# VHH binders against b3qqe0: the designs that were tried, part 28

Target 1, 332 residues: b3qqe0
Amino acid sequence: MKINLDRTSSGFCIGVQGTIHVAEEKLNQSGELYCLGDVVHNEVEVKRLEALGMETIDIPAFEELRDAEVLIRAHGEPPSTYETARRNNLAITDTTCPVVAKLQKTAKMLHQLGYQVIIYGKKIHPEVIGINGQCNDEGVVIKHPDLSDEAEIAPLDLGRKTALISQTTMDVPGFYELKKNLEKLFAEHGHRNPGTKSGEWMAVRDIDITSEKTGGRAMPELVYKDTICRQVSSRNGKLRDFALANDCIVFAAGRKSSNGQVLYSICKDANPHSYFIEDVDEIQPEWFVGENGKPVESVGICGATSTPMWLLEKVANYIGKTFGDDSGNPDA

## First folded at step 4 (VHH)

Design m03 (framework vhh_nb_b201)
Fold by ESMFold2-Fast, scan of step 4:
Structure m03 (fold): chain B 332 residues (1-332), chain A 122 residues (1-122)
Amino acid sequence: as target 1 above (332 residues)
Amino acid sequence: QVQLQESGGGLVQAGGSLRLSCAASGFTFDDYAMGWYRQAPGKEREFVATITYGGSTYYADSVKGRFTISRDNAKNTVYLQMNSLKPEDTAVYYCAAQLDEYFGTPDEYDYWGQGTQVTVSS
């Protein structure tokens, strides 16, 4: 029986895993650490870290804090948070996701180049607050891609050179719907890039924004960059493919996790031989016998976004030792 | 400041229907994913349905095809239409709200209502 552990489309993304790892290291060194906001949306994992000495605090508590160490979670923070930390003698352990950090740098550079920055996202979301902070809070945040919310578009200056970027967790179809509708809006006001139709936007890369080698090239009037994180947005499809690739699926998550229930439903729909567990003691021997009465040839182990990798590894080890070997990974 | 107020619960016979409403205040409603959870006596809260800020809907297997979640952003209200009710659906139903979403669905909910009792008799 081959045991396959899904390391790609299950559990925390690599950025969140990095945040948890850094938190654990700091707690092992000092026994105390403040975290600004929930480190993850998993109550069990938060309580585990709190048992190690972590204390979750909100913005008002952070502003009153003095002479302490504070973890910045994967979502990122605006410049004002770091300024408060400097004033209050707070040591920052910054675990901002590299994708988010790069997006913040992109937003800052576009703003410094004089672009009006449009952010596809939720104005009150922590990540968007961080991104908009890099634009001196002058970014135009649009959530409704059909441009139906007049209050969202009221700040737009259709006479300015403009750049479109996105919050990393927004939907890809909505981003391109927004781009299409903005193209019509800017076209009606006569904007154009050389060699394009009025209102047509040009894709830019980070190298285009940060490069010193423009060679006298005129900067485009309307630019966009699709900044949506594909590690997040592709998971449903990858999980479905993983479920189809195995004879039997063991899915691990908390039962109250709505993300876990949705992702498990995707597995169950793709592979009826899928089973939900919170921990190894729920695993049944009969799950590893196929409909034909023969032992299954492969077992896939996967979980929700909030399922820690240590739990998936625990499940893989348990199944391997109890019902076979876990050497399905040739690199193991 | 944040308030979620459920209504529409009550006693209904098996096979009947109920529509639950949840009126929200104190936050930017249309930025939040909204969900329904339920809790039967002596049991843990279980997921029932969620609707994302973008309108995508997801259901627990036990209610799929029988329950429909919807939202009216102009009224700051989320609804749960419950059809073909079974005695096993008897529980206190809780409205919940969450700003942060992974893969279009929230993992946990930050704000909860007080609950509304649904009793399904046979």
Scores: ipSAE 0.133, ipTM 0.576, lowest interface PAE 6.3, mean pLDDT 84

Design m04 (framework vhh_nb_b201)
Fold by ESMFold2-Fast, scan of step 4:
Structure m04 (fold): chain B 332 residues (1-332), chain A 119 residues (1-119)
Amino acid sequence: as target 1 above (332 residues)
Amino acid sequence: QVQLQESGGGLVQAGGSLRLSCAASGFTFDDYAMGWYRQAPGKEREFVATISWGGSTYYADSVKGRFTISRDNAKNTVYLQMNSLKPEDTAVYYCAAGYLEWSGDYDYWGQGTQVTVSS
């Protein structure tokens, strides 16, 4: 049995790497650090950092905290968090991912320009809470791109100029499905961009939102910006190819990871012998037995942008020692 | 017409310092992440440092504590302050601009500036 570890399409993105590195440095210097929420949506990595002295706290605990240093994770925080920190004299180590920080600025400026901001995402996700905070919590969060959830669409004002953006870890097909369905919904209400057939919304760039350097050019009434992180979208095809190249796939990620959920579904769609784990203790022996009762010839190991490479290496070592040949032994 | 123009390279003794500058034009500088990459003779291009439009910075492990990236949005310029230079820092240094801050995921690249560190 060959063990194939996906080193090119799995493991921490640069934003998560930055947060983990800063957390480790702070813990090495002081031995103590509060983190507001899970530092990453991977319980194994959270437990590792907690063993080094990190304490994960929630918003109620944060609001009562005094005389402490608090790490703001890659997902970002709304303005209210920074107001509380200032009021309570807390030292903030802000590791908000630059992609997320830019998205928050985009949301703020769209809101300031009078747009109704629609956010493709999960309402309770920390990143979405941060983005919506930049919109004074007036953003409309939609998770179901088919518009099947009446509660999600109830706040929509179909007569307002509107901008669609996305949580960075959502799926690209869902974003464009949502855009298409919003185009239909607004057009049926009689709201269209001038000159469009079928009510098409217009793509806008950061320069269009933040800059008035175009001599007073007005932005269209109905716009969208694909704010999904390219780390999510560019890994999808590579991961599908990786899943197809192996007899069995073991996918490691945190269960709360939106990126992990998307990437695992891609693996499972491409290869039905794909299995989700958080750690090695969830691995089942029957996964490595083929239809004919013989061991599978190859096992692929992969994960999400929230999965540390050390965990993928741990999984590979565990499977090799427990179920198979390390592929370098001719007598196995 | 997008242009990134590096300057400040040259020959320096080990332990010395250099400050690289990259002047940007033809795009909305404030909306882009800026980065520095380097390429030594016979090697592939490697990441050095990046700075977001919001000022967040990331560094390669080989340069942490020695190099500092900064930006001046009023001048459309990004800088790389290089201290405690080592012979292994010898390379052509490239300025890059992009929407995302992935290593190698930049939209625009400069022509490069040579840095040579003598022993």
Scores: ipSAE 0.000, ipTM 0.127, lowest interface PAE 17.8, mean pLDDT 81

Design m05 (framework vhh_nb_b201)
Fold by ESMFold2-Fast, scan of step 4:
Structure m05 (fold): chain B 332 residues (1-332), chain A 120 residues (1-120)
Amino acid sequence: as target 1 above (332 residues)
Amino acid sequence: QVQLQESGGGLVQAGGSLRLSCAASGFTFSDYAMGWYRQAPGKEREFVATITYGGRTYYADSVKGRFTISRDNAKNTVYLQMNSLKPEDTAVYYCAKGLDYESWSEFDYWGQGTQVTVSS
């Protein structure tokens, strides 16, 4: 039986993995590291790193800190955080995800070009705070793509040139629903890109934003850039494909996790031979017998975004040792 | 349909104590961090305390040693025990839900608030 561990659609995202790796290296070198905010939104990993000497601090504690090294987590920070670090002589280990860093640059440039920046996202999310900081906190943050929240919409100036971007972890359907509703809203106010019958906004590229000239033409008044991270948003489709590629699926997550239940339902819909576990003791031998009464040829192991890879590896090792070894001694 | 309902506020003399409660519904309570924020007249909303789904706690420096956050997952309730109250603690106190399953420090929903008034 072949055991396939999903390393690409399960567990921590690549940006979080990078942050954890850097934190571990720093703690191995010095035994001490401050982290501004939780290094990852996962208690198991936070406690593990705290046992190695990491200390999680908030903004007030950060502002009082001197002569220390501070880790900036994957979600990034606004310019004000770096100014505080410079003033307090703090050494910054910056693990801002490259996708987030690029997004912050995009937001800054759109703001400098005079665009009203709309951010599809959650106003209090650390990534959004970082992005909005690049816009001098003048960005309009919209969470509800149907424009049903009047407080979110109240700051909009429908007469200004406007650019729509997104927090990297938002949903792709919601982003395009928001874009469609904004197109309608601005067109009804009499503001549309020239030549558009339905008020369509124009997609822009990084080169268009950074150039003073865009292939010999000025950038349009109403633009958007889909800044949603496909490494995270594509996981549902990849998880479905992974489930289809194996005879049997073992899915590991917390039983009460709503996200885990949604992801498990994707596996189960794609492959009825999918089973949910919290830990290895729930695994049943009958799961590895195919419809023909013979052992299944492949077992796929996957989990929720909150499931640490070590747990998935524990599951793989358990299945391999308990059910995958059909020979005792090939050299006899 | 996230709903957060605070109770337990009131008037108390400086040096006194109050216990706030927040009843939560519309989400899997045991899987989310819960927090408390406060807003004094003419000021922005500020962080007070948070408790993770695993029971780990974080506090604002202004309340450390005086306030204790706790949770009862069986009752879908988070509590804030406030001791040694000062006039500066006068504010509307808001219960808050963590942003996502594993959020420790970011919150996306707040209740309607409960008034705490500390007299000199």
Scores: ipSAE 0.000, ipTM 0.183, lowest interface PAE 16.4, mean pLDDT 82

Design m06 (framework vhh_nb_b201)
Fold by ESMFold2-Fast, scan of step 4:
Structure m06 (fold): chain B 332 residues (1-332), chain A 118 residues (1-118)
Amino acid sequence: as target 1 above (332 residues)
Amino acid sequence: QVQLQESGGGLVQAGGSLRLSCAASGFTFDDYAMGWYRQAPGKEREFVATITYGGSTYYADSVKGRFTISRDNAKNTVYLQMNSLKPEDTAVYYCAKLDYGWSEFDYWGQGTQVTVSS
């Protein structure tokens, strides 16, 4: 029986893995570290780091904190957080995901160039708060791509040069639906890029925004940049393909994880021999027997975006030792 | 090469005023927050004031209402206007180029001495 661990579409993304690694290293060196907000939306992982000396704090506690070291998680923070840290003599260990950091820089530069910045996202999400902080909180946050929410679109100035960007975790179809509807809205009100037949907005690249030669001056008035992270947005398809490639699937996640339930459903729909666990003690021997009464030829191990890789590795090791794919077995 | 050069320090009597200047070169000045820190003998370097690229200002509680930070983007210069100086303000004052966590590093000048006599 071959054990296949899904390292590409399961568990923490590279950015979150980086945050966890830095937190562990700091805790190993000093034994104490504050984290602003949940380091990850996984209670088991938070408790593991807390046992090593990490303390999770909220914004009010952060504002009162003095002379301490604080971890900034992968989601990023607005400029105001860094200024509070400087004022209160807080040492920042910044683990902002490079994708999020680049997005914040993009938002800042678009705002500095005079663009009205539209952010496809959720106004209260920590990442969006960070992005909007780079726009002096003047960004227009839209969650509903059909423009049906009047309160979301009320702040729009249809006469201003405008740039559309996105929270990294939003859906790609919704982003392009929003772009299409904004193109129509602005064109109907007389604002369109010169030379466009349908009022199309122009895709811009980082070099267009930051170019020393043009300094953004060559960019048209209505632009967009697809800032959605493909590491996250492609997981559903990759997970389905992974489930189809194995005889049996063991899926690990927290039972109350809504993301875990959705991703498990994708596995179960693709492969009926898919089983949900929170930990290894739930694994049953009968899962690894095929319809012919023989051991299955392959077992795939996968999980939610909130499932740490160490748990998936623990599951792989347990199955190998207990059900036959170990160093003593001819089938290992 | 990032360079920060402070000037304007000196000896002043309690209740007096000084204006510090920091001339910056080697980076796109308008894109960065600038700040002032200070270090007294036997003490750790402490925050004094910062100004963002957009002009927002933040101050340490000990200097709020007495010090004013400002910038002149045309001259690539940041200033610290120090009023109602106290003996406790005696320190070497450092200009800093600050980041917002974008894999950039804070850079410091060589410092300028401020001495406030009682």
Scores: ipSAE 0.006, ipTM 0.427, lowest interface PAE 10.6, mean pLDDT 84

Design m07 (framework vhh_7yz9_2)
Fold by ESMFold2-Fast, scan of step 4:
Structure m07 (fold): chain B 332 residues (1-332), chain A 120 residues (1-120)
Amino acid sequence: as target 1 above (332 residues)
Amino acid sequence: QWQLVESGGGLVQAGGSLRLSCTASGFTFDDYAMGWYRQTAGNEREWVAFITWGGSTTYADSVKGRFTISRDNAKNTVYLQMNSLKPEDTAVYYCAAVHIEYTGDAYDYWGQGTPVTVSS
């Protein structure tokens, strides 16, 4: 039985890996570290770090904390969090993902330039809360790109100069659907960029925002910047291809991760011999026997964005040692 | 406005059966995977069952063999057939929908919940 580990579309992105590494280093130095919120949506990884001395705290506990070291996780935090830390003499270890940090800077600069900032995203998501904090919580969060949710669009001032950005984990087609529908909505209200035929919004780059210019002209009133992380947005297709390339799939993720459930469902839809685990103790010998009682020739090991590579490697090692090339034999 | 509306909850005796339904409006149902979650007082929501846009199903260990999730795309409805009910199944049941291209950690839509009480 050949064991294939998915190293390209499974496991922590580089930003989350950085957060875990910094947490481990701090815990090795002091044996104590607070983390504001779950470091990842994976109970096994959280408990591993807690065993090393990490304590997960929420916002109310954070506000009461004094003279301690606190890790800020990859999704980032709004300015109010840093103000509380300064007031309470808390040492911040900031592991905000560079992509998220750049997005927060973009949102802040657009807001400071007087733009109404529209965020394609989910209002309750921690990353969106961080981004909106850079806009003094005045950003308009829209998750339905067809503009069908009247409550989401009610706060829009169609006469204001406006900029569209996105939460890093949203879908690319939805972002461009939202942009097209916003172009139509603002144009119908009589607000369009000068010289545009159909009310087109202008794509802006970091240099444009910094200099307030694009193509040698002043920055227009209606702009957008595609801030979606392409590494994450291509995952679904790559995962489906991986599932199709193996006889059997073992998918590892936290039980409470909605992302883990969606990604597992992609595997299951592509390959019915896909099985969900949180750790190696859940693995069953019968999974390595094919549909007609024939041994499987290959086992693919994959997981969610919240699944660390060390766990996938642990799963591969366990299957290799416990079941080996003979694990699919019906007579074993 | 986009919404999910649950129905079919109520009071049943242990060993009985109940069928929950969740109807969707305002979105392309075929592009959404659907899940059922439940919550008891003082506890966080726990996953019960999940059905993909293609019809593949998965279940929590506590309900395997007793509950069946299904969908009717023509009616924009997802169902949870609950058999051999136990007092421990008493909870508020929520349906949730997530787009097939979703890569985040929160569902796109949630229902308001429907209560299920199983008497001992």
Scores: ipSAE 0.012, ipTM 0.385, lowest interface PAE 8.8, mean pLDDT 83

Design m08 (framework vhh_7yz9_2)
Fold by ESMFold2-Fast, scan of step 4:
Parts: structure tokens; sequence; C-alpha cells
Structure m08 (fold): chain B 332 residues (1-332), chain A 120 residues (1-120)
């Protein structure tokens, strides 16, 4: 059995790497650090850092905390979190990803310009909570791009000027599916940009939104900005090709990782012999037996942007030692 | 609604030059990376060149040093200057719109194409 590790389209993005490196540096200096929420949506990596002295805390614990340093994750936080830190005299080490910080500024400006802000994303995701906080929690969060969830679309005011943005880790096809369905929905209600026969929404740039000369006054009533991080979305095609190149796929990610869910679905769609794990103890021997009753010839190991490369290497090593040949024997 | 209108194709002899132009309408040109693809009879589309909204360029190895992609955001136009043309450059050339202002590896909208024939 040949074991192939995906080193090109799996593992931490630069933003997550930055957060982990800052956390490790602080822990090496002081041996203690609080992190507000899971530092990354991967329990194995969280437990590794906790063994080094990191303590993961939730919002209630954060509100009671005093005389401590708190790490803010790559996902960012709403304004209310920083207000609590100031009130409680907490030292903040802010590792918010620059892409997320820019997205929060975009959401704030669109809201200030009077747009109803639609966020393609998961309502309870920390990044979305941060983005929606910039909109005074008035943003409309939609996860299902086919508009099939009535609870998601119930808050929509089809007569308001509206802007569509996205959580950075969502899928590009879903974003454009959502945009097309919103164009149809608003046009059916009689709301469309002037001069558009099919109800098309207009793409906007940061300069359009942040321009001090116009203040967004020249922007159409119905707009969108694709805010999805390309470090996530550009991996989709490479991962699909990787899944097709192997008999069996073992995909490692945290259950709460939105990126992990998207990427795993791509693997599963391309290769039905794909299996999701958080750690090596979930691996089953029967996954490596083909339809003919013989061992599979290749196993591909891959993961999400929330999955550290060391964990993927651990999975590869475990499978090689337990179920197959990881030696690369030239005489085989 | 959205349109990409290509021009500048034609017949040219090996070693010659052609300049292709593509004018965009119906969307905000500055929000998108632009590229050029080509397709020969019986083959899949081959990526040729890419330019970000800000002017950063990338080229396929087969055309590097011979072709230059550029854009004029004020005119909503992207160009492909083709120098030292070879018979193997014979193809229908397509102007393409990227997914965003930076992405050169994926495109979501294409023009109608303009034929280029390079004689030996």
Amino acid sequence: as target 1 above (332 residues)
Amino acid sequence: QWQLVESGGGLVQAGGSLRLSCTASGFTFDDYAMGWYRQTAGNEREWVAFISYGGSTTYADSVKGRFTISRDNAKNTVYLQMNSLKPEDTAVYYCARGLDEYSGDSFDYWGQGTPVTVSS
C-alpha cells in the first residue's frame, strides 16, 4: 500500500500559522496564555497547545477574567469583546487575520452606508459573529445558497438596498449560487439595479466602499463583494485531483471546521472511498480493503486549512506502521 | 448583459506580431483579473496569460518572453501583444474574466473568441 501525503493543498493557511506561532512564542516566554475560544477548529492542535500551558476559555470565563493576557484568534472578535477587555483591564494579543480584519471593515462601512448586509456563512461561527458585530448584529446570515431555509431568509427586507458578502472560509460556487438566487428573489419583488434586465447585482471594490469623496454614494442599491479567502478556495481543484489519484482518502480536520466540511465534501464527491477523522484513533482497518477483498494500492492523506501538517504526518505514519508499507522499498 | 468583445485576430506569418484586444462591458472591470486562453482544433482550452486588477502578470511557459498581457482600466480593455509568433500558436484566442481581482487559475466568464492563424 502506497501512502501519499498532500503537502500542496492541505494544512494551515498563513493566517492560522501566524496565530499558532504567536501562541507558541508566548507560551515559551511565560508558560501561560488564555485563548478566547478554540485557537483553531481542530481539537488535536488545541490539546497540544494546552499541554504547553494554554488555557482555552469561553465568553463567560472571559467576562470574569482579570490580570491576564488573552489571545484573540485569527477569526476575529466583535467590538463587544474589546469593550469587555478594556473594562476588565485585560491585555489583548490580537492575531486577527488581515483578511478577516479587512472584511470586518467592509461590513462596517456597508452597514454605515445604509445597506442591509447579507453574510454568506454560518450564524454561530466566530468569524461571522465578529463580522455581524460590525453591523450591530443586524446582518442577515444565510448558509443555504438555494434559499431553502425559511428561517434564514425571513429577516430579509426585499425593498432595502442590500450588499452580499461572505465568511472567508465558505465555498465560491455557493457564494455565486446565493448571489443568483438573491438577484431573482429581489427582482421578483420589483427591486433591481437600474438598467439591468435580469436583476444583476453589481460587484464593488474596497475603494468604492471606503472612498471619502463619494462615501459609497455612487454605488448601486444591490451590490456584492466576494470576500472568500483564496488560500481556501484555490485548493478545491487541487484537492479534487488528489482525491481522484488515490484508491482511498483519509481526510483529517476538526468537526467544527467550515473549511474542513467543504473540502471533505469535495473529496467525498470525487472519491466515495473517503473518510473523515479528527485523529488516528478513528481510523478503521476495513477502509483499506478494496471491493476485490485485497488491500487498496494507494491511500491519500489530506486535510483542511485548520489541520496542521504535523497531524497529517502523524496520520501517514500511523497508517504506514499499522496497515501498510511506508518505507518506500525500492525492491517491492 | 455581460460582454467580452475580442478583436485583432487574423492571419500572420511565422515571426510576425499581432495585438489582441478585449473590451468588457456590463460589469465593473477593475474588480476582476483578466486572462487569455487559446484552443486548437481537437484540444482542450490552454491558459496563455493572466493579469490582476493591479497589473501583476503570469504567463504559460510556452509563451513566456514572446507574449505580453496588459490592461487599461480606464477603457475596460485587456490586451495580448503576441511577438515572434510560431505555427503552433495557431488557435482561437479567448478573453476570460477571473473570479476576483487576483485569481488567475480559475475563470467564470469567456468571450466569443478570435481566430489567429500563423503560417509556416
Scores: ipSAE 0.000, ipTM 0.115, lowest interface PAE 18.2, mean pLDDT 81

Design m09 (framework vhh_7yz9_2)
Fold by ESMFold2-Fast, scan of step 4:
Structure m09 (fold): chain B 332 residues (1-332), chain A 122 residues (1-122)
Amino acid sequence: as target 1 above (332 residues)
Amino acid sequence: QWQLVESGGGLVQAGGSLRLSCTASGFTFSDYAMGWYRQTAGNEREWVAFITWGGSTTYADSVKGRFTISRDNAKNTVYLQMNSLKPEDTAVYYCAAQLDEYFGTPDEYDYWGQGTPVTVSS
């Protein structure tokens, strides 16, 4: 059995790396740091940082906290979090990913311009809560791009000027499927950009929304901005190819990771013999036996952008020692 | 009246080197972060390298260790030094400028050059 480790499309993106680096630096200086929510959606990495002195707290604990230093994760927080921090004399170390911070600014400006803001995403996701907070919690969050969930679309006002944006970790195909289905829905109710087909949506840039570079041009009635992070989305094709190149896939990520679920679904769609784990103790011996009763010829090891490379290396080492060879995948 | 003018592209053999240049005019270059993107036929633009106004650099994994981005604010120019070129590096290379240093989608850049073709043969 050959063991192939994905070194090209797995592991921390620059935003997550930045958050982890700041957390480690603060812990080395003071030995204590509160983090609001999981620093990353990977329990193994959270436990590593907790061993260094980090304490993960939830919103109720945060609301009762006084005179402490709190790390804000890459996911970002709504305005209400910063109001609570000010009231409770909490020092904020803000590691909000720049991509997320820009997205929050975009959402705020679209809302201030009177747009109904549709967010492709998961309503309870921390990033979406942060984005929706910039819209006074009036954003319409849609997870199912086929518009099959009536509760998700019930708040839509098809007579309002509307903007579509996305949680950064959602999938690009789903975003454009949602856009296409919204075009049909709005066309039925007459909303469109002047001079275009009914329901046609116009792409906008952040500078178009906030800058005098618009030349005073009125913004269209239906707009969208593809706010999906390209550090995440560009990995989709590479991960699919990696999954197809191996007999069996072991995918490591935190179960709470939206990015992890999206990337795992890509692996599973490409290769049905794909298995999700958080750590090595979940690995099952039967995964490495083929239909012919012989060991599989290759095992691919990959993960989410929230999965540290050291964990993927641990998985490769564990499988090699327990079930087969320690063969690595050289950087091609 | 703003311009980003790329130069230095061309044909090179695998293992060779090229230096791309992008000269800016019509805006205050030193206030802008600069990036290089590339595009192959039928594909979307892919990020290659980024340099902030302060000189901090970031690279795509596919080019890390082979490519170096740098800037000369006195000349209003950003450079991409491309070493150990591979056939897979064949693309049209684009220079981009962004006032807001946040990296994301191509549509987040304020200014784009016209592109310079690079062909790497075996």
Scores: ipSAE 0.000, ipTM 0.114, lowest interface PAE 17.4, mean pLDDT 81

Design m10 (framework vhh_7yz9_2)
Fold by ESMFold2-Fast, scan of step 4:
Structure m10 (fold): chain B 332 residues (1-332), chain A 119 residues (1-119)
Amino acid sequence: as target 1 above (332 residues)
Amino acid sequence: QWQLVESGGGLVQAGGSLRLSCTASGFTFDDYAMGWYRQTAGNEREWVAFITYGGSTTYADSVKGRFTISRDNAKNTVYLQMNSLKPEDTAVYYCATYLEGWSDEYDYWGQGTPVTVSS
């Protein structure tokens, strides 16, 4: 049987990988580290780090904590979190993803320039909470690009200069659908950008936002910046294609991972011979026997965003050595 | 204010049935997968069932064939129909939301509804 490991659409994004590496280094040095919220939604990975001395805490516990070191996760935190850390003499190990950090700086600059900031995103998402904190929680969060949710659009002040940005994990088509619908809304009922035709929003570059000089020109009244991370968009389609390309799928994720359960269902819908595991001990020999009673020809190994690549490699190595010969991944 | 409110728990005899409901308020039901978990005294929360927005379902082996999860998107409600209940099904049942996709989205929980199955 051929063992195929999904290296392109499975496992931690580079930002989460960075967070895990920093946590491991800190724990190896001191043996103690607090993490504000679950470092990842993978119980095996959380338990591994807990065994090294990590303690997961929530906001109420964080507010009572004194004289300790706290890890900030890849999705970032609002300014209020850092203010609490300063008051409580907490040392912050900040692992905010550089893409998210840049997005937060963009939001802050737009807000400081007097823009009403619209965030394409999910209001409850930690990344959005962090971004909106940079706007003094005055940002308008819109999830439904067709503007069908009246509660989402109720806070909009159609008389204000306005900027549109996005949560990094949202979909690109939805962002541009929202932009189009907002252009129509502001053209019919709001203010217009002088010198541009009604309904046309202007793209803003990083240098326009962060420069001390505007190049001798006024900033436009209606602007947008596509802040979606291209590295994670479209993974669902790639995962489905991977599942279809193999006879059997072994999907690894934590049982508490919300995205893991959903992504596993995508695999299962595409390939009924898909099996969920947290670790190698759950793997069953009968999974590798086809409907004809013969060994399957290919086994695909994949996982959630919260699944580390080392675990997928461990699974590939285990299956290859235990149920077939795998010359492709012996200790890579 | 974002809330999940469970209802329908109670005392039932072995072999009986209960229907749990979970209603979401303060947010739209679109794009969220919904799940049921349960917790027995002294143990961690155990996953029971989940349903995607489109209606695809998955069940824990311990409840497969006895429990049915369903949703009514117009009412922002998810249901758990529990049939052929056993004393070992005694637990506090929790409703949870999670977002579809590759993002590590937060799991949000309701307050829980207790279910007691007498022998």
Scores: ipSAE 0.005, ipTM 0.275, lowest interface PAE 10.1, mean pLDDT 80

